# Ledger of designs, part 16: VH-VL binders against Large ribosomal subunit protein uL10m (mRpL10)

Target 1, 224 residues: Large ribosomal subunit protein uL10m (mRpL10), of Drosophila melanogaster (Fruit fly) (q9vpl3)
Amino acid sequence: RGKINIQRPKAPHYERARVVAVTQPKYPELPKAKSCFKTRAERTQQQQENPYNEIIAREVRNWLDHSRLVAFFHLSSITADDIFRVRVQLHKQNLHLKSYGSKIIEQAVKNTRYEAIVPLFHSNHCIVFSPDPEKTAALLRIVRRVPQMVLLGGIVEETMLSRNQLVAYAQMPGLHAVQAQLVQTLSQAPGHLIQQLQAHQNSFVQVLDVHAKNQMNEETPKST
Key: E = the ipSAE of ESMFold2; O = the ipSAE of OpenDDE; V2 = 0.75 times the mean of E and O plus 0.25 times the DockQ between their complexes.

## First folded at step 32 (VH-VL; framework fv_imvotamab_arm2)

Design i40 (from i38 with heavy chain Y109H, light chain N35Y; at its last look DockQ between E and O 0.15; V2 from the best seeds 0.00; counts 0 for: pae E 2.6 > 2, grease 19.4 > 18.9, placed apart)
Fold by ESMFold2, look of step 32:
Structure i40 (fold): chain C 224 residues (1-224), chain A 120 residues (1-120), chain B 112 residues (1-112)
Amino acid sequence: as target 1 above (224 residues)
Amino acid sequence: EVQLVQSGAEVKKPGESLKISCKGSGYDFTKYWIGWVRQMPGKGLEWMGIIYPDDSDTRYSPSFQGQVTISADKSITTAYLQWSSLKASDTAMYYCARRDWEYGSSFDHWGQGTLVTVSS
Amino acid sequence: DIVMTQTPLSSPVTLGQPASISCRSSQSLTYSYGYTYLYWLQQRPGQPPRLLIYEVYNRFSGVPDRFSGSGAGTDFTLKISRVEAEDVGVYYCMQGTHWPFTFGGGTKVEIK
């Protein structure tokens, strides 16, 4: 029963927090006494111009730009103890569990190829970032025991992947080692598209719509 | 590794202008918020404002809005704090600090401080 | 603005004895899904502030094990298990979640 508290002084721990599916973070509100002196338009303007969102949005953008693996999850009701244990397990694998308000995500991806992810953040969610795309299998193994976290999709090497594509990617020993088999089994895309995706890793970033156009009845070539 | 080096102490008269600097090194200066903190003699710490050097997006604490100007020159990895007209009440120690985004979102590195003295 | 209230304002402590510093915020500092950006800083006499604790619990690099943080919501505590001479100085809590960022008023730790 009391063993949990004994472990805290021995090692760094992520914050233990309660996670409630309907609970959302609250931004600072002006004091009610000041609200009595302000017009309704001034109160609305201050709420709409929340500088905290912009401060954090640049940090989210840095996470997106420096992570070769990003996974998006729907998060249903989960105890603070359970999410803390998941966060610790993920951290050991260089996987960083985060959650941000939808306004922050909108600011972080504005005018980028990632604008399509914004609808994923209208409901309860979490994100996992990692510089190591090889850790996708470890990620899915850890969250398999966490039914409250439901995979929605992800980004690997700057390419958006659906849930099924990400799961299939995780079953491979390494993208570079099995590129030919990956092309033949996953997307039915031409082999040179896979080679170009690998060759353009961590270079000038452009949005690729491969996941939006890939279906059993359709194949589109890339011009570059 | 990461270092923030501030300009030297300043002795000024009321009404004079002043610009002090904070040079960052050992990291990508453009991707980290840099902030300025005032400590009046014998008093606590107070945030003045913060700037993102990549695009010069600047935020001021309400009590400092219009009182100072925060700027940055990313080509020389330097942030600045400046006054157009100093007051005796501006006598204080001024620190710059960097906000980490990778772990903890913390102000993990601080400059050594710049003492500004404003007197007749 | 979030007001950060520290107690005590001064903490004279016998060398080798524990010290405890309390910090209360005017609003919850819990950010989305349980992240709490509450920090503790130390300012030794004549020196700049230095980070001790981030995210309530985590010791920054090079911070001795005798420092520990705890708390949740609006109430947070920094503990020094055995105060040493080098621990003399002023300790500040800070919230870095809501703009503008704000400090507590400081707690002076000194040897009796």
Scores: ipSAE 0.468, ipTM 0.762, lowest interface PAE 2.6, mean pLDDT 77
Fold by OpenDDE, look of step 32:
Structure i40 (fold): chain C 224 residues (1-224), chain A 120 residues (1-120), chain B 112 residues (1-112)
Amino acid sequence: as target 1 above (224 residues)
Amino acid sequence: EVQLVQSGAEVKKPGESLKISCKGSGYDFTKYWIGWVRQMPGKGLEWMGIIYPDDSDTRYSPSFQGQVTISADKSITTAYLQWSSLKASDTAMYYCARRDWEYGSSFDHWGQGTLVTVSS
Amino acid sequence: DIVMTQTPLSSPVTLGQPASISCRSSQSLTYSYGYTYLYWLQQRPGQPPRLLIYEVYNRFSGVPDRFSGSGAGTDFTLKISRVEAEDVGVYYCMQGTHWPFTFGGGTKVEIK
């Protein structure tokens, strides 16, 4: 079990981020199931015809730039009602569920550090954004109840993470909590050492005192 | 607090030039579209155009293309709407509005409006 | 351009009674993944427009629960469950799916 790095993960090198993104599970195209979402073909057609894409692309970029937590999900035959329910739950936790077409995403991330995420958007998907990376655990808790949402990976503090890494991250104590714990531990160490060092000395002094008292009692003549 | 503050009312004659302003505050001015909306007296709302202040990407409504110029100065967080030559038909209330990408790409904040009166 | 048609033009309502405003678009406003960029705005007399509803059914912050939005595709409705005096004004639907963005003609809500 790889030692969970409790340190703030450093942004991986771009190549590493790319590898992580590419190694994410590829899910087959969703069957023509009754999805609340338009088919890929329908979506693509709409995107080609709408100059609005450029406007939205900027917004997508802004979401990416201002989010400290980004999670990517595959959607498997989810209904509009289910999506709404999940959205409400996520919103209560300051988690924002969004969906964008692949072309919009491509346009938004072109020539940016986020370009590696493009392969994730080949099927029905959604993205959850949050300004708070501490909400990762809350996100996973909510999504676990939604089998139609499959976690693909994400970005936390500018670091691309696999699904497993996100899960691991959610299980870690917050950085501040860990730091606080470390400081507490370090602050207690000297005290404990001093106690241990003094323990033997104190014990010895106590023994000597008892001995001295006993000697004094023996020297006191029994007044007949 | 997010605020959009527009310049004061203007009274002009036909043929005069005019530049009105909308100053944003309380947010990153460069990362939100700002739009201009015209409302003629007793009439509805009309989109004129939008600008992205970061790079001054500007989109005009076809009806207003070539009729007005929308610009922004991100250094002072101000958007502008200007006419080179005013017409009497330009008499209207003009609003600026911010497009909020965080809330469904909605226009959540509006300026107080600038009344422009063009009369001979 | 997308034409937004609102009905009725005027809606006289008794205080405490419900009001309903319809908005129809000339084309579908459904965008990617089913998102629909339809907005409802309120303009009180002498005031700038105020956002009420975004994306068909979401109430904007500070908007009372008596306001609700519904609809899909080309047909949308704003409902006020109980009209209050402060609700007097003109209501506009707006589409943000297609450029240029366009408004409905407005519906004037008045108290009888």
Scores: ipSAE 0.719, ipTM 0.874, lowest interface PAE 0.7, mean pLDDT 86
ESMFold2 (binder alone), look of step 32: mean pLDDT 92; pTM 0.936

Design i41 (from i38 with heavy chain Y109H, light chain N58Y; at its last look DockQ between E and O 0.22; V2 from the best seeds 0.00; counts 0 for: pae E 2.4 > 2, placed apart)
Fold by ESMFold2, look of step 32:
Structure i41 (fold): chain C 224 residues (1-224), chain A 120 residues (1-120), chain B 112 residues (1-112)
Amino acid sequence: as target 1 above (224 residues)
Amino acid sequence: EVQLVQSGAEVKKPGESLKISCKGSGYDFTKYWIGWVRQMPGKGLEWMGIIYPDDSDTRYSPSFQGQVTISADKSITTAYLQWSSLKASDTAMYYCARRDWEYGSSFDHWGQGTLVTVSS
Amino acid sequence: DIVMTQTPLSSPVTLGQPASISCRSSQSLTYSYGNTYLYWLQQRPGQPPRLLIYEVYYRFSGVPDRFSGSGAGTDFTLKISRVEAEDVGVYYCMQGTHWPFTFGGGTKVEIK
């Protein structure tokens, strides 16, 4: 569904310079020094006095809750025109490129199992959301040509995947939640998985043996 | 089909109370910010405030803080705008609007409007 | 609060000719890593506002392709490539980057 406009922005050169300067890694130096001198009351009051963060945080939570594919990227220095071009290309595939401040992400994932993702957003980043987990391969294909976007990992079918697990998921046929959990399981306990499969095989043999005994008592072959 | 249906036009005297409504249907009412916009006769649009119905988190534009009350009842998918004591300057058209999170955080659906007339 | 200044206040246009509406914000509307929450709305006579353009460039569903948006930073433009009779009304820009959200003063488009 093409809701996007093909028109390119006619931005002045001054805007491109400003956007590039904003993408510099400033957070470790400035927030750390400033945070050391802030009281708990000042932090709480600052959060309450900035309602825009909470407005957007609920929308981020909705994206997380309604996206079957979420991918996290580190974002290196990139021009505004180049990132916009990538956003348009992704949008054509129902892939939604977004960026948010770490405070907004922190508010969005508070008291959820995804709270562990917050440190990913202390550096320059972007996120791709999609309702379509089958678009994982298309996402990786598009981003392969964008070296400024470095895949960190993702969430597929409500399952957290590392970078390597997400790449492996994209190469499998059939994009069900079962496949996402299988990739995660294979990375951690291959011996445990084999043991569980063997137990299921023994159960099937036991069922077949009971069925064969019932057939002999009836003395009639089972028909299709 | 997403739909916002507002209550009918009101004619009031100064000092009277009023509560107008905006009923949402065709979507999960609790997960979208709903806001109220005032349009005075012959004038432009101005935001009054917004509410997140899931937990009734409400934000007011500074000009309207303490002047109106915005509320929602998620059990009947309805948002409200309320005055405790109307003034003649409250004569205006009032719209509700829903903020979509999927397409650019946009206000994609608007109610039909409620005309409030306050005259002595 | 962010002031949104629209020009012109009134745009009388010959049927079939282009129209251009300008919107300037009192500060940059770019949010987090280049996102810009600038919207264009249309209000036909006696009707509620309707979304035309979101995020500066993107046409909302059902909006004809004669409408296009452009701009960056503080300066934004809505263009109607060939004005039709149904395009009569008031057009508003709106920013959704900073609370409280604010509208421009409106631009009346009418057929001359």
Scores: ipSAE 0.488, ipTM 0.759, lowest interface PAE 2.4, mean pLDDT 78
Fold by OpenDDE, look of step 32:
Structure i41 (fold): chain C 224 residues (1-224), chain A 120 residues (1-120), chain B 112 residues (1-112)
Amino acid sequence: as target 1 above (224 residues)
Amino acid sequence: EVQLVQSGAEVKKPGESLKISCKGSGYDFTKYWIGWVRQMPGKGLEWMGIIYPDDSDTRYSPSFQGQVTISADKSITTAYLQWSSLKASDTAMYYCARRDWEYGSSFDHWGQGTLVTVSS
Amino acid sequence: DIVMTQTPLSSPVTLGQPASISCRSSQSLTYSYGNTYLYWLQQRPGQPPRLLIYEVYYRFSGVPDRFSGSGAGTDFTLKISRVEAEDVGVYYCMQGTHWPFTFGGGTKVEIK
């Protein structure tokens, strides 16, 4: 299974890309459930009227620019209390859970490299930011316990990743660990080669020594 | 270390102009809002306005709109608060504060304050 | 403008006893999915304000564990589990959800 090049991921084969595109979960319109949260309409209206949106948009941009890990989640019928619990857990791991209106996101990412994320914000969503990409595994571990949070995808080291790619990334050893392993492997290779090369020579010398000893013993006249 | 250092105390007369400063250091000055807060003697805190140094986007509290000018010079990582004509009622302690987008958009660092005294 | 109302105005406390400060906003401070930009600041005599709590619950770096924040929507509380001499000062709640940002009137914590 080819090592996922996280720096330059090869575009998946067309068929795989198609399957991934089709298998992207179509999240049903969130039931108008009296969520403890304002309806999308209410939120949108409130956001439209709030000059604070521009201030927040700058914040969003800064989060995107300074985060090495960004994860996007759909929220399905999650309570405020549940969100709070998750937020606290994430915060302990230096993972920052934020939620923004779609308009704020649009404003923040307009004419930027992040513009492609806008379609992810059609429903109730949250974003988790982290300066540490190594926290991906911790993030996934925490979110697994929260069925109301559905991972949509993310950005790791400036690379957009699908849900599956993020999961795969979390399972990979850290770069330093991989490098260390590589160095160890490379350092062992010469030693093993030398041992193998010397093994035959040493064996041959041992055989010769035994032969020589036997010849010496035969030449020693039995002093009658 | 993040620091905000404000200019020294000022004693002025009514009608005089004044510009006080807040110099930021230890962080990217352009990426954090800086705000000014007034504290009248023995009173509470009042937001005057905030500025984003990168593009000088400035937002004023309605109570201070047109009363003061907030500016920033990002080349020297300094924010300013200025009056064209001081009043006795402008006598107060003035604080600058940084809005930290990393910690809940909190105002995490404050200047030491600049006391402005306006007296006849 | 959002009006922040703090109670009490003054809180005389005996050393080692708990203190509680309430802050009420005229409108909800909840911004999208529970983000609430409410802050608690401490101002010691002769010093600038210091951030204690951000987003209702989180202690800022270097803030002792005896400080805790709680609340939601329009009602918020700062608690000091055991008041120490260094805790003397004025405490302010501040909202950052709506522009202009606004402070509560302050609560003076004093030692009896």
Scores: ipSAE 0.581, ipTM 0.803, lowest interface PAE 0.9, mean pLDDT 86
ESMFold2 (binder alone), look of step 32: mean pLDDT 92; pTM 0.940

## First folded at step 33 (VH-VL; framework fv_imvotamab_arm2)

Design i42 (from i41 with heavy chain Y103H, light chain N35Y F60A; at its last look DockQ between E and O 0.25; V2 from the best seeds 0.00; counts 0 for: pae E 2.2 > 2)
Fold by OpenDDE, look of step 34:
Structure i42 (fold): chain C 224 residues (1-224), chain A 120 residues (1-120), chain B 112 residues (1-112)
Amino acid sequence: as target 1 above (224 residues)
Amino acid sequence: EVQLVQSGAEVKKPGESLKISCKGSGYDFTKYWIGWVRQMPGKGLEWMGIIYPDDSDTRYSPSFQGQVTISADKSITTAYLQWSSLKASDTAMYYCARRDWEHGSSFDHWGQGTLVTVSS
Amino acid sequence: DIVMTQTPLSSPVTLGQPASISCRSSQSLTYSYGYTYLYWLQQRPGQPPRLLIYEVYYRASGVPDRFSGSGAGTDFTLKISRVEAEDVGVYYCMQGTHWPFTFGGGTKVEIK
């Protein structure tokens, strides 16, 4: 089962890449709000020391394997209280907000189809899991109210989607509705093709009939 | 329905070997940790260890390391706890429990327990 | 190992009255972004332990609303709003944040 092809944007041309690199605004390091969760480094260090890492890694893998919706978020200066509130809201929708250290993620996805997600975990992040891809709209609605949570992308039905694609997906009618529409459209296509293919034949037959009728009328002697 | 069914009560003598079992059903046995918990008579609960049946990754509590062996046979969805040589102090109720990663990594299902009595 | 300390050891309660059990851990049980793997278990006489609460405040399936969990960090509480006869037993807190997992000493809830 093929590696989730994270369409890595083709690296821009070297010159373009240089210009982009120079023009990228250096965002000042946001003041580490004292109330913020431990830095990634601190979390990673703590996790490295925890023999529990392997246990957790397996759970992460299970979440990935059993989720039809996975969304990746960057966390920007969010408090524990805010996270808790969001977590509760998400939980009510059967959306599971989780956060893991980068090493745990690496361990969990090593030599798996999910290996491509590792680069997403270079900063403070959280993951939302759901068994129901239809919850994407609900997820986005909840997260919209949390400016500290920035959607990076996700996986829906084993397909990696960009942020924009996830938003678009959430706006679409349910998968079943789309599938139904597709089936309807496909079912109508053969009928239309047959009609088009037969249209020339029918026209030809009509023309022949008119000619035959005209010939019959010419052969009828005007009985004076 | 998720169920854990343990083997029956055991009466043994000191020095004898013993292997008790915990059979899981109603779920994917390979994807959930199974743990063993000891409860001595009239005492509290003690974690002995846990095993992941898929690859038999086993973690022991330090107090039980080398004292018991935890194993699993995924083909028959069964976990095992075994002693090579029983002691009188091993007299206890033993429970198996499943760790549910979907609900906060909770131990949501427990076996009915296996009473082990070791007496001379 | 993480030491879990429960108080009281025994809680005699009149039917219909509330009960409260405290659990203190020797170290913080908070994991990443506030996840706390604290559990409450109920063991009725002659029965295996039953999960009541997971992650501090979530009720397990089938657990009545009269049970509630609260706390953070190192201090946790289980509350029974109205004790019923079926609530008699020993209650344990358990931490699952650090290996090895450890239980509290238990609190025996009895009817006066």
Scores: ipSAE 0.604, ipTM 0.817, lowest interface PAE 0.9, mean pLDDT 86
Fold by ESMFold2, look of step 33:
Structure i42 (fold): chain C 224 residues (1-224), chain A 120 residues (1-120), chain B 112 residues (1-112)
Amino acid sequence: as target 1 above (224 residues)
Amino acid sequence: EVQLVQSGAEVKKPGESLKISCKGSGYDFTKYWIGWVRQMPGKGLEWMGIIYPDDSDTRYSPSFQGQVTISADKSITTAYLQWSSLKASDTAMYYCARRDWEHGSSFDHWGQGTLVTVSS
Amino acid sequence: DIVMTQTPLSSPVTLGQPASISCRSSQSLTYSYGYTYLYWLQQRPGQPPRLLIYEVYYRASGVPDRFSGSGAGTDFTLKISRVEAEDVGVYYCMQGTHWPFTFGGGTKVEIK
């Protein structure tokens, strides 16, 4: 795994010709995707004969039901060593990196408020689960150095958040920090106290208002 | 505290039926796969099958399909392993185990075991 | 079924010395981007199995640091850096990636 660092003088003409030959793509033709003409019976039997997917789907539902933080990422090509390192870093923060097939996700979210997430898993992806929504900032800090993981959005405290909403949530001071500021403010003049209370409440209300509008908007187009 | 408590040792004759139990406590019994493992005397471990108690979804290892019945009663948080007709080759220690989705889908809690002896 | 082959069958070891147990699967256990559901269990004499390691390398709660797991694909290893008297027993690898889940044949660790 060592990086080879060769500092060479300018390549001679024959090396440039070799580079041109290598860069002239003789693309190996990807094998044709297997036809999707399989009968419904064949597809059903194939699915029934691989019970692992159904075993895992129930556990994914449990992850969703018991995680106060869920983050969804698009995942580009990444080495096994790199993703392992990221997984270990996340695990130290009680952040659990997972990836599942779209069929498993579809079964896991069936008849839940999270059915809208299924399209996110038709492409290469990963999910981070955690019982600790306070770890959102740690999550974003760790994945900042992992350009292969592109944040799509998440779920915090049972509310679906867009990418921007999740980033904004991660930057908010913790609830205990807000409570401590309030206690210290109570020792000051009444007018100052009212301004501080209103400022803190307005900050939370503005974030919650964006969440409510986002939730209503997504649910409104879905109902027929 | 999560516990799996199995029924006591059994001595049976070939041809008799038997139903042994595994009672789970200290957690939501319905949301965790529970499996049964056989250990023949002086031998290793082998999975017999697993059940999801919430809906009784049951999966058997091919070697045990049709040989035993795995069931659960979620109202009393108990899983069962049952034979309709025991054979001498069923003499073994039987364990139940819970699959914990939070820790790598590992079987992290095991019952104490139930020794089943089938003698002619 | 995925066959899990353990070596050695028996590992007599001097107290305080290391032990190493190998497990080989008949096919790759890689699930997704470094996720491998391979487990190590310990069965002390007269006791039920006990989880030691999950997902190749994570120690279960209460498992001392002298136990470590490694490997990828089809080849996995459990190491005990300094064997203690309480480590006597049979060690099993298990795969949880493909149904049916399967165990290795076991490795008996004993003090010589």
Scores: ipSAE 0.533, ipTM 0.783, lowest interface PAE 2.0, mean pLDDT 78
ESMFold2 (binder alone), look of step 33: mean pLDDT 91; pTM 0.939
OpenDDE, look of step 33: ipSAE 0.262; ipTM 0.722
ESMFold2, look of step 34: ipSAE 0.530; ipTM 0.795
ESMFold2 (binder alone), look of step 34: mean pLDDT 91; pTM 0.939

